VHH binders against q2ydc9. Designs and how they scored, part 32

Target 1, 344 residues: q2ydc9
Amino acid sequence: MASESAGPAELGFVEAAPSWRLRSEQFPSKVGGRPAWLSAAGLPGPPELACPLCGRPMAFLLQVYAPLPGRADAFHRCLFLFCCRTPPCCCGLRVFRNQLPRQNDFYSYEPPSEDPPSETGESVYLHLKSGAHLCRVCGCSGPKRCSRCHKAHYCSKEHQSLDWRLGHKQACAQTDNLDNIVPDHNFLFPEFEIVIETEDEIMPEVVERDDESEIIGTMGEAHEEELESMAKHESKEDRIFRKFKTKISLEPEQILRYGRGIAPLWISGENTPKEKDIPDCPCGAKRLFEFQVMPQLLNYLKADRLGRSVDWGVLAIFTCAESCKLGIGYTEEFVWKQDITDAA
Short names: E, the ipSAE of ESMFold2; O, the ipSAE of OpenDDE; V2, 0.75 times the mean of E and O plus 0.25 times the DockQ between their complexes.

## First folded at step 13 (VHH; framework vhh_7b18_3)

Design u2 (at its last look DockQ between E and O 0.66; V2 from the best seeds 0.65)
Fold by ESMFold2, look of step 13:
Structure u2 (fold): chain B 344 residues (1-344), chain A 124 residues (1-124)
Amino acid sequence: as target 1 above (344 residues)
Amino acid sequence: QVQLVETGGGLVQPGGSLRLSCAASGFTFSSYTMGWARQVPGKGLEWVSYIRSGDSTYYQSSVKGRFTISRDNAKSTVYLQMNSLKPEDTAVYYCARHYKRGFGTTFDYAFDYWGQGTQVTVSS
């Protein structure tokens, strides 16, 4: 049955926001900073947040708040995307889904208020209601702790060493206030809210109509036919990119396109997944497209700093069609990275 | 208990204007985002506009430049000024305690905190 009004994509844009608006109880969609975890229990552990390619700790990239209408068990629902930003790798990605009913152990049944908190300043909360401790560097599950103060927690020896080098060696003597004095490790991405708009219906004229004009059938011109065939290959990639640019042209600053079950907007005909490349959910359901991260996001990450950094054409996220419950914790989903290697 | 009462709907010709009002009670009005949604004939419920507690405003693309949302915290009232009305704007308009936080849904919590609706009809 599904809604006939599932319609055009919803678009995400970055916007500056005060830090209190990006806390978990506000149910944000956000880029960068530390994750605003949904369930305070069952967080992905350090093995689940290690880069699948190089094994080093990944950075939180973004989260998307995406409740499912009419689903009581997904009244709250969030997707969390992590990427490796550690050179020379900078390639690994993982994505996790978590959902909660409206009545739960962590959040009020009532909508959150927008009152700024009483406390001023940029404090960091690294201990969840579940008793879980968070890594001081990345905000992910941090089961390892400093052997000196027994209060600073880390996901890995790498982050412990980083924090020690960048300030904890001296801050360790100030154990009473460690959660309020976390230095900038130059590890987290810049923090933004993601705000939502609906994609406009563009001109009634379909951009793809000129696809039907490529038929040529003159046998006496074999040499020209070969040259036109070669030009056709480059023209097809040029047309795919032009379609991409045309599609986004009314809202060129979009960093995210959301639509559960819609077709992805690819930047190239290369490096797209076949159905077999998208694994089924362990529950047996297919995974369907849910959202894509646009290359425009890279402009906000300061990803063009000197040396190798994160890069992509499009990131496409696919999730269980049933939005199933595989236990009470976070469920890993699938992300496809479309790279642009031949377009420079 | 939260109560929202919409007024100001009516029949108007294309290109005309209307101003909707929503009187709110039963909660600390200034602490919440307020918004408007509409039930369009033949389509489902869609959000129209919302205004944050700090007066930042947001609009559905189809009404940007034509509609203006505002609030008066002293009167606990939200307004929607609708200009350059089109037949496509014909709908029942609902005031809601609204924040468009989530992708894939019209309002978070919208069904719990609605007004009775006010009819807007744009026709020759």
Scores: ipSAE 0.545, ipTM 0.751, lowest interface PAE 1.1, mean pLDDT 81
Fold by OpenDDE, look of step 13:
Structure u2 (fold): chain B 344 residues (1-344), chain A 124 residues (1-124)
Amino acid sequence: as target 1 above (344 residues)
Amino acid sequence: QVQLVETGGGLVQPGGSLRLSCAASGFTFSSYTMGWARQVPGKGLEWVSYIRSGDSTYYQSSVKGRFTISRDNAKSTVYLQMNSLKPEDTAVYYCARHYKRGFGTTFDYAFDYWGQGTQVTVSS
């Protein structure tokens, strides 16, 4: 099977965007806020969106809109990444995949309009078109409801309590206006659009070394390159880190690298997954690398304010090679976290 | 029915200029991003430029500073002003309606309707 020359990676950058552009109908790639769910059916429930380590509700980190060309069943395809923000854990990660054909029950066959909606009201959608209720705090499935007003929904008692303390208590008594004002719970990450750029093959500037040095054909030069490589006691780790730095330096604001089936760009040789470390999809297919989240994203998340904050070197996302449909819902994929080794 | 009709192609000398036009019909033109792509014989389709509904413009690196995309919503027309043309710009140029750009997709996949194309030949 000829290793299809992995095309250049696509890079993701964050930009400010109006909220309407980051809604489900626009099929956004985005950071922070609430998930713009693709399918209105089969959303992950509170157990699925709980941190696998501490059991607390995870926060939505980002989603990537990544259709599969030639796959009618994946005309629309999106990956949703969640992370734990609960100290001291802050380590839990989960990623889910959802896909739809172009013709589906939720969206028009036609492209989404780029016109701003007339109703500028920041109306946080608290329910999906399917009638599924969403948590007022995190925008995830909200099967729990306020026992007083029965209008506010929550994924957990924790988020219910949080909302209660931060304003729902007052709003709950005013039954008519509950739907329009969701307080900032400081649970959500800042919201951005992810814009796509192609990594320009920086043609190595052939430093035309004008070394007109006359190729006196002496056999000895093959040894000097080996000797220079030996003299630069560059450890394998140093080489990996150098490569990482070089790639980042070309586009320092990149927050995402996308390339299905390509090799991830690691920050170190430590804590890199082997093939055996990537679990197969439940369908029996292998999982392949699809994209990675870069450490630069942390700068935009303003994570420094929250003490033991979410931290990573690289997050690598692996998805089913077959992009299978395991039922009607969201399929969990695999995320590998590479930490920054305090080599310093 | 969505229709896109390209005009303005032709033969031009290196350093010359051409203005391509694409007349759109069958949809609310002002609500959509429009773009131009080109295909060199024997090569794949490459994107050239696109303009969003809010008049934000984007260009391929190879045409930056030389090409200008614009639109007239009242006429449902998108334009490509091509200046300082090079032999390498020789291609069939296609007008296209934008659907949605996603990761892992080629430029052509981001567009759902295409015109028939117009030939641009840059030759001495």
Scores: ipSAE 0.735, ipTM 0.896, lowest interface PAE 0.4, mean pLDDT 88
ESMFold2 (binder alone), look of step 13: mean pLDDT 82; pTM 0.833

Design u3 (at its last look DockQ between E and O 0.78; V2 from the best seeds 0.66)
Fold by OpenDDE, look of step 13:
Structure u3 (fold): chain B 344 residues (1-344), chain A 123 residues (1-123)
Amino acid sequence: as target 1 above (344 residues)
Amino acid sequence: QVQLVETGGGLVQPGGSLRLSCAASGFTFSSYTMGWARQVPGKGLEWVSYIRSGDSTYYQSSVKGRFTISRDNAKSTVYLQMNSLKPEDTAVYYCARHYKRGFGTLDYAFDYWGQGTQVTVSS
């Protein structure tokens, strides 16, 4: 099977967008806020969205809308990435895949309108069309409800307590206004649209330096060129980092690189996954690289204000090569985190 | 029924210009992203440019700086001004309605296509 020459990577950039563009009906690629869930059925539950390390609720980081051409069952396809924001952990990562055919119970067969909805109400959807309740804080599945008003739903006691402290206590007594004002819990990341661009193959202008400098063979200068070539023993690590820098320099604001089946762009040779480090899909298929999150995203997340808690060099996402349907729900995929090694 | 009709194709010399037009009907034109794709003989369909309802424009790298996409919502028409044409631009150009741009969907982002118009760039 000829390795289809992996086309150029697609790049993701962050842009401000109105909230309605970032709703599920628009099939967004986005950063922060609440997840724009694809299927209203089979959402990951609180256990699935808990940090595997500390057990606390994870925050929604980003989602990537990535349909598969020629796959009718994956006409709509989205990947949802979550991260732990809880100090001192801040290391938990999970990614989930969901996909739908074009004809489905949740969305129109026709493309979404790009017109703003007439109802300007920033109504935070606290429930899905399926009737599933969402957590007021994080927008994830909310099986817990407020014991007082029975209208507010939560993924966890932690988020319930958080909401209670930050305003629900006051709102809970006012039954009529509960749905209108969700306070900022400082749990959500800032919300942005991810805009897609194609990486320009900068053909290195081979500056054909026609240095036809006639190598007049004087014996003496041969030693200095050998010494310079020996001095330029760029370590493998230096080479990797140089490549990384060069690619970033072309589009310095890139926050995402997408290319199914291509090689990831690593920041270092350290802590790179081997094939054996990438678990196979439960369906039996291998997982392939699909996209990576770049360190530049951290600048937009204002992570510095929240404490140096969330940090990465590269997040590489690997997905089932077959994009299998494991049941009706969201399928967990695999995330590799490459850390920035403090050059000792 | 959605209909897209391309016009403006033809033979042009290298360095020349053409303006393609696409008349759209059967849907609320102003509410959707419109685009152009092309098919080079013996190659697959490739996207060229698209314009969102808010007039944001996007171009394939190979046509950046040379091609300009625009739209007239009152006429339900999308245009592609092609300048500095090259032999490599020779293709059948198709007008298309955009479904939704996603990652990995360069050629899959459109749901309706016109019949196409031939553009030939030759000395």
Scores: ipSAE 0.656, ipTM 0.877, lowest interface PAE 0.4, mean pLDDT 87
Fold by ESMFold2, look of step 13:
Structure u3 (fold): chain B 344 residues (1-344), chain A 123 residues (1-123)
Amino acid sequence: as target 1 above (344 residues)
Amino acid sequence: QVQLVETGGGLVQPGGSLRLSCAASGFTFSSYTMGWARQVPGKGLEWVSYIRSGDSTYYQSSVKGRFTISRDNAKSTVYLQMNSLKPEDTAVYYCARHYKRGFGTLDYAFDYWGQGTQVTVSS
């Protein structure tokens, strides 16, 4: 049954959640940790998850659960965003879509229970129903295995070496249950649930009279100073910047804005895509805007831990207008990175 | 066999209050998110409020501060207390069991709902 659009954007916010709520069978929208893969078959392989700029393995950034109402082949539908966090690059991005009918080989037909399971978070899940093995470091497809124990899997030599140095050397010799002994590799982003709220209408009097101290406190002082500097010029760019600030002012902690086919909210007029910059889907359909990642997310990533780190003004995700399936697995979509950099 | 039965609708003057109840059966009520949606004349179906099994509550912006959702897991019942009612709240109200809410699905994340109860707000 097809339905009318809700109209306004939907906003995403981070919240802490117990790890069991972020497992695949709960169909989470989440930031960080390891991907909660949807289909257990047809995962992107290491070449698809290599940074398109530097070739190193990318880190999972976030996923959104975004089913299409009335579309039987997309009763479940997720988008998975990956970013390079390896210095000096920290710039590459890839995004993938996967969808399933309600009746499928991986998940119950019934809704996920909100009762905590008996095993709630002592181990990571590195094996999928399909028999696919996941990298111990990043949670992505891990076709390489440790030749000594045959139990630890990796996406790459880089991650195998990292795990060896940080604990597998000792754990490998024991040949016991390795799932309970996965160290912090300082590779994954911190893990949060993304919760959804509908954007409220902005009233001119409310925006004009907003408590600046609360807005400043929620957006961070450094970000406010940068935005204020841009606003000192009375130009077309100043108008776009003010529109951005106005739109976010009542909900300044939003890390994501969602709406298939709505207009993106750009932070400036620079570094935005033209129509020709957004490739068509291989199926022939246009790609349309689906969601954007806001700069506020950077505050939750602890990105400064790695020296040069991830940074963006806005990330805009564009997906096949038909939400098609190209084969059995995950379909790559398009992401545009809007940076805020000094001109020229 | 999932059954949801709404009660408590009726005619009320603007500014008045009503309390809707929904008796649920045929499933383990305490394990699932429950909610209310409404069919407003001339508009499509829209979500109103929902409540998780852990009692976290969520509201459409137009009803925040006026409506309160609650649940009683021992009675398998979800409630909607509607205060400060406005003519714009006139609708058929449906109790619903959610499958899973996601982006783009806030109005349509239900897999079962009742036959509805009419709420009319007019003077």
Scores: ipSAE 0.591, ipTM 0.794, lowest interface PAE 0.6, mean pLDDT 82
ESMFold2 (binder alone), look of step 13: mean pLDDT 82; pTM 0.827

Design u4 (at its last look DockQ between E and O 0.47; V2 from the best seeds 0.46)
Fold by OpenDDE, look of step 13:
Structure u4 (fold): chain B 344 residues (1-344), chain A 124 residues (1-124)
Amino acid sequence: as target 1 above (344 residues)
Amino acid sequence: QVQLVETGGGLVQPGGSLRLSCAASGFTFSSYTMGWARQVPGKGLEWVSYIRSGDSTEYQSSVKGRFTISRDNAKSTVYLQMNSLKPEDTAVYYCARDYKRGFGTKFDYAFDYWGQGTQVTVSS
């Protein structure tokens, strides 16, 4: 089967958006804040959303709404990426996939309105339509509840304690207004919409070199790049970095590159995954590259304020080639982290 | 009832221009991705262009730089400006609507409604 020439990548950019556009009903691609969960059922629990390294609750980083053409069961499809913000770890990453058919119990068959809702109430949804409670701090599943008011829910004792210190203690006694004011715990990343653009294939300006030189045979375009690379004593690493830099320079504010089954754009030749490094899906299918998060996102996350901050060169997300339904819930996929080697 | 009505097709010489219009009714036009597809006699349906609710556009490689898709939400109309027409562009052109999509929807064929089509013939 000829590898269908993977078309150009779709690029993601961050833009400020009103909160209503970033709600689940709008099927957003977004950065930061609380997850806009797709299915209200089968949310990942606190154990699944704990950092695999330090065991602490992870922060929601971003979600990508990425439906699959021709797949009725994946009419709605979203990937949710989480990262550890807890120093000194800051290394844990997890990604989850969820998908729904067009006809489902949670959303209208018709596309959402692009008009702002009449009810301007910035109401942080602390519960899903399914009745599932969400953590006041992180917006994830909150099976724990405040023992005093029984209205506040939390994913962990840590978030419970955090909320208690930052305002819930005072609010807890005032039972009537608990749902309306969630303090900023400085746990959430800044919230943005991810806007999609197609990467323009810069047709190499055929520098019409007028040189009339003779039709010597089709030694392929690959040879000239190799010859130029040989002439410049450019290392393989330099070439990879150059390619990365060139692609970024065309759209310097890109924070995401999407292309299911395409090759990732690596920042270096070091710490790139081999096929064997990408675990197969539990369904038996291989995982394929779907999208990557670029280092530019770090600039928007304002991560520098926190000591050892979240840092990456590239985050590459690999998903089940079959986009399988492993049960009713969210399926964990695979994230590869490529770090920036201090070799600069 | 959802209706899509194409207009603007016709006979044009190579290098000429046509502007197709599709009047939509029976649904919230601004909420949908709108697109154009074409069918050459004896061939399958191929996508030409689509425009999302946020006005992002996509084009088939064969028409890129020559065709421009646009929409007027107030008029519930989608347009296809076709410039530098070629004989190979001869086809029945169909207006279609699609659901709003995110990433990975390039040339998504999940269109749920189609017009009757308009004939475009490019011939000397």
Scores: ipSAE 0.268, ipTM 0.671, lowest interface PAE 1.9, mean pLDDT 86
Fold by ESMFold2, look of step 13:
Structure u4 (fold): chain B 344 residues (1-344), chain A 124 residues (1-124)
Amino acid sequence: as target 1 above (344 residues)
Amino acid sequence: QVQLVETGGGLVQPGGSLRLSCAASGFTFSSYTMGWARQVPGKGLEWVSYIRSGDSTEYQSSVKGRFTISRDNAKSTVYLQMNSLKPEDTAVYYCARDYKRGFGTKFDYAFDYWGQGTQVTVSS
């Protein structure tokens, strides 16, 4: 397989699902809850999941199951997006890629059954087959443990303190079924499955051709040229937002658009990356657009309580064009945040 | 051993209809997503449709509105009803078992078993 062409965009939609369908062995695409880690070894550590802006532990936002056709080393492939939801920051983002061959140490060679397992329960799964322990609050790598019970694990002192205050102080001495008594820490986002639909073809909007006026450079003409420049900018922004609305109009509830190597669908012409803003992969390859998170997702996160909350126009995820393996475990990729510009 | 056996292919006039059947054995049929793919002479495989164990369906855009996939778990059989057939629908049609659908999935990495195929020819 020497090259791949991008197909039409694939759209993601949220849907309620029972917890068992969102476990790692089901290879879910999902929003919220705790990560359903792919490789049980080599998880990002607490420093890698600290907000790059404020240093606090980030919350899992979503993961995308995105195997690569023709790549045996990426038969399974997931992208994991984390965001800071801690006021006053709420701005930091990190994204990680992990991939596995079909034959691996963690999952069956056979496809996952679509039948519910015998026990589905509400218990959280905080101990991976690899021996890794997960933080009770966030589900990320939890190397710290409670020194009293030796059974509860945490990514940070912040999450240990939070769990202590919200119930572990009382529950610590009662070692039976700690996983059945995890309180709501008001940290995780609501959990949903992401279901996939291929975008139907729609007629492209008629794009008015913008020709640059020939310039003479006189004082009066300079004034007129400045007005034309401002009008062109406003017209371009209106056209971009109209294209955004038209493109999503057939499926307005989409929360995600996927297409490796396709062009992102921006909500405005402002706050978009230039080529230099997208770092190369450490392996030397360029990064390609892979998927974007749409503003519609914000409606499902229940994040607009009093004060600052997460917000975006779009989030655009760019990944190594070669989908390389630089080491064991999870590889950090690049996310661009397009903020809202108050355009109507 | 997993086995998928397609039947119902044949020669049909443009605008006609045909119903394909796929009998499955060697696995718990009701537990998996099943689908159809096709291969035209001299071209690659392309997916056509799939149906989950819970009966939700997906169709390639070129067949949407003309083809209907269905399943009968009691008979371990998946069906493809093909209406308004066109010459471009001429292909070998394969029944297949899905592994797990994800974003960017192609047939080579979505289906893990397929049958020997059944020929569908749409010609005057």
Scores: ipSAE 0.639, ipTM 0.807, lowest interface PAE 0.6, mean pLDDT 83
ESMFold2 (binder alone), look of step 13: mean pLDDT 81; pTM 0.819

Design u5 (at its last look DockQ between E and O 0.75; V2 from the best seeds 0.66)
Fold by ESMFold2, look of step 13:
Parts: C-alpha cells; structure tokens; sequence
Structure u5 (fold): chain B 344 residues (1-344), chain A 124 residues (1-124)
C-alpha cells in the first residue's frame, strides 16, 4: 500500500467521552484527567514533572496519540504535555514522547476493543502492570507512600498533604482498597476526548501573504504620508492576527492543529522561536514542529476561577525528527509557549 | 484467518447508485470498527468512510451526503450505499478493519486488514 503524501493539518476538537474510552488500552488523545500512560515502564519521575520555574508538581494537560507511519518501533506513539497550574506561577511546561512496537508487553496486538468494560463507577488505576505506583492526586509516578496504610502513594509532600486534608485521613483507617475512594482535589483539569478532523480542502480563495516577523529598513516621510492616506491601513500585528482568524474561521472551535513538519500558525509576530531556540534532540537530530495547542482550549479548562491561571497564545510542540528511542521509557521533547502581548 | 470479502461492484451511469457489501470473518466483528477505502485511477489510495461498532459514522468530504456506511453485526457485514455517483468515484473499493485513528495516520496504519477489492465504474 502506498504511503499517504503530506497533507493539510489535522484538527483536534474537545468532545465528552465515557471514562473507559480514555484508558491506556484505548490509546486516547485526550485533555485533562490523569495521564493514560503508554509504556508502564520508565515514567517521568517527580523531578521531571516538577515545574521548571517554581518547582511545584505540574498537572497533566493533554496527550495525543500520534503513531509514525512506516516505523515499526513507533506503531504506538504518544505525546504527553504537562503544565503548572499553581498560582502565582501557572507558566511552566514539559512534554514527553513514548512509543512502542505493535508487539509489546503491555497491550494486545489486536485493535482496541469497542466493548465497554464491565466495571462501573469512576475507579482510577493507580498501579501499573510494571509494578509502578501512581500518585493519588495527579496520576504521575508516586514513589512516596503513606506510612500508616502503606497503600496510598504520592509524587510529593504537597500532594500527600492535600490528599490527607481532603479525605485520606479518614479513609486511611477505614478501607483496604483506596482506588475507589479518591476525592476531588481540584488539581486535575476537566477530562475530554480529542477527536480528529482533517482541515477542509474547500478554503476560500484569498491572497496569501508571507509572514513577516520583522520589518527591514525604515520608511521615508513621503512614503509614510502615502500609506497613512489609505483607508483601513492595518498594523503588521493586526495582519498577523487577521491571518490567524481567517485560517481558523471554518473550524473556530479547534483546540489543536497537528502536522509533523508543517509551519505553525502563530497568533502574533511576537515571541516566536528561531532555529537556535529549538534544541536538538540528544540523539543529534533536529526537532520538527509536530502540533500546536490553540488558545480555544483555555475555555474548557475552567482556569478562569480566582487569581492567576494558565494562559497562552499558542503552545508549539517540537519533537525529534528521527522519533528516536534513546533508552527505555519516556523521552522529553520541546515546547514553545507563545504568550499574547497585552497592549500597554 | 481474518477474511474480508467485498461484493456489489459494477458498471453504473452517472447519477446512479450501487450498494457494496463486505462479509467479515475470523474476528469478533461487533467489537471493532470497519471502513472503506478506494484506489482511484490517477490518484493514490484514499479512505472513504468508517463506522464504529456503536454505529457512529465518518466520511471523507468528497462523498459526504452521497455515501452511507452501515453495518449489521448479526451478519458480520458492513455496507456502503453509494448514491449520486460521479465519474470521479470510479475506483477499486476495499473493505478494511479499522485499527485506530491517531494524528498523522496513514491508511496502512488506520486499517490493518484489507479485502481484495471490488471494481466500481461510473461511465455512460
């Protein structure tokens, strides 16, 4: 069968889904909740999931299921994005890649079943088949253990204290199976499936302009006067934002744009990366753009409560061009945060 | 062991209709998603539609509103009703078992088992 040629962007949209569709064996793309880890071995530890700016535990933001065509070692492939949601920071980001062959120790060779599992309720899975324990609060690696019950695990003192305060103090003494009694800690983002649509081929015919990040040279006074006489002359930033709005106009609810190696769609000309800003992979390969998170996602995160919250123009994810496997477990990749410049 | 057998292809005039059938065996049909792809002359292989086990349906934009995918789990059969056929729909149509859609997928990943195909020709 011939490989499909490079095509338009694929778009991601938020959709409600039952919890069983978002478990690891379904290979979901999803926002919020706990990570649906791919490999049960080699999870990022608490230091790798501490906010690089403030040091506090980060929250899982989203994962994308993004297999690599023609790569047997990446038949299954996921990217996991984490963000700091702890005020006053709310700024740190980290992203990790993991991949598996079709034949592996964790999942069936057959496609994921569409049969709902027999379990009912909203049980959480806090113990992976590898023997790894997960934090009751965040679902990340949890090497700390409650010394009283020996059954509850945590990534950090912060999450242990939070769980104690919000219910574990009572539950610790009263039951042997704590997986079914995990309170709402108000730490996780709301959980949704990400569903995929290809960007429509029927786009309005428009006059395309090259993106301009910087104006070279200065304009003379006579040229300036001529430009100011034109009706509805837009600034450079207005033109960039208008291009952004026009590009998304047919599907304005998109929360994600995917295309390995395509150009990102920036919301402004400010705070965009140069090649030097995107580190090479430790294997020596360059990193390529893979997907961007759109500002529309912010409306689904319920981050508009009191005080400072998460915010971005776009988040751009760059990954190893070779999709290499440097060792066992998860490989950190690169995320660029484009902030929106507020007018002053 | 997995076997997919397409029937129902043929010659039809523009504006006409055909119904393709695909009999599946060798797996628990009701537990998996199924789909159709086509090899169009002068173009590569392209997906046409797929249907979840719970009957949610998805279509390529060029066939949306004209083609209808359906399934009968009791007969382990998936169907493609093709209406308002155009000469551009001339292709070999393949039934396939859908594996899982992810970002960046190709047809050989999105579908893991394929039938032998059935010819559809739209011409006067």
Amino acid sequence: as target 1 above (344 residues)
Amino acid sequence: QVQLVETGGGLVQPGGSLRLSCAASGFTFSSYNMGWARQVPGKGLEWVSYIRSGDSTYYQSSVKGRFTISRDNAKSTVYLQMNSLKPEDTAVYYCARHYKRGFGTTLDYAFDYWGQGTQVTVSS
Scores: ipSAE 0.574, ipTM 0.791, lowest interface PAE 0.7, mean pLDDT 82
Fold by OpenDDE, look of step 13:
Structure u5 (fold): chain B 344 residues (1-344), chain A 124 residues (1-124)
Amino acid sequence: as target 1 above (344 residues)
Amino acid sequence: QVQLVETGGGLVQPGGSLRLSCAASGFTFSSYNMGWARQVPGKGLEWVSYIRSGDSTYYQSSVKGRFTISRDNAKSTVYLQMNSLKPEDTAVYYCARHYKRGFGTTLDYAFDYWGQGTQVTVSS
């Protein structure tokens, strides 16, 4: 089967957007805030959204809306990436996939409306249409509830305690307006829309080498190409990094590169996954590269303020080649983290 | 029923201009994004431009600076002003209602309703 020449990568950029555009009904690709969950059923629970390294609740990093052409069951498809923000760990990553047909129980068959909702109230949705409660802090599944008001829900004791300290204690006594005011816990990343652009095939400027090369005689030319190749002792690592820089320089603000089945753009030759390093999907299918998160995103996350902050060279996301439905819920996929080696 | 009807196509010389119109009916026009796509003979469908309800506009790189998409919500019409036309712009142009753009999506997923198309021929 001829590897269909993977078309050019699509690039993601961050833009400010009103909150209503980043809600589930709009099928957003977005950074930060709370997850805009696709299916209201089968959300990952607190154990699934805990850091695999330190066990603490992870923060929502971004989601990518990526339908699969020709797949009726994946008319709506979204990937949700989470990261650990807890020092000193700050390295846990998890990614989940969810998909729905066009006709489903949660959304209209028609395209989402581009009209802003009349209710200007920044109402943080603390519950899904399914009735599932969400954590007031992180927007994830919140099976725990406040023992006093029984209205506030939390994913963990940690987030419960955090909310309690930062305002819920005062609000809890005021039963009538609890749902409308969620304090900023500094747990969430800044929120942005991810806008899609196609990577323009920069036609290599055919440097019209004015080959005014006069037909001077045959013998000497073979040696110069070998000498130039020898003189540029460009290490494989240098080549990889150069390629990375060149691609980034064309669109320096890109935060995401998307291309299902294409080769990732690595920042170095170090800590690059081999096929054997990418686990197969539990369904038996291979996982394929789908998209990567670029280091430029870190600039928008304002991660520098938090000391030992989330850091990466590249995050590469690999998903089931079959985009299988493992049950009714969200399917965990695979994320590879390439770190920036301090080539000091 | 959703209907999209394109007009304004025709024969034009290189460097010339055309204005395409698409009359929309059967839905709340102002609430939806609209776009244009084109199909070159023997090639696949490619997007040209789309306009959001908030008047944000997007263009394919090949038409940037030459084409302008606009809309009149009162008339439920979307327009494509095409200037500095090139032979390479020769195609059937289709008006379409935009559904939602996602990563990895083809035009058939990005748009859900299409007009019948209008022929644009750029030739000396």
Scores: ipSAE 0.688, ipTM 0.895, lowest interface PAE 0.4, mean pLDDT 87
ESMFold2 (binder alone), look of step 13: mean pLDDT 82; pTM 0.827

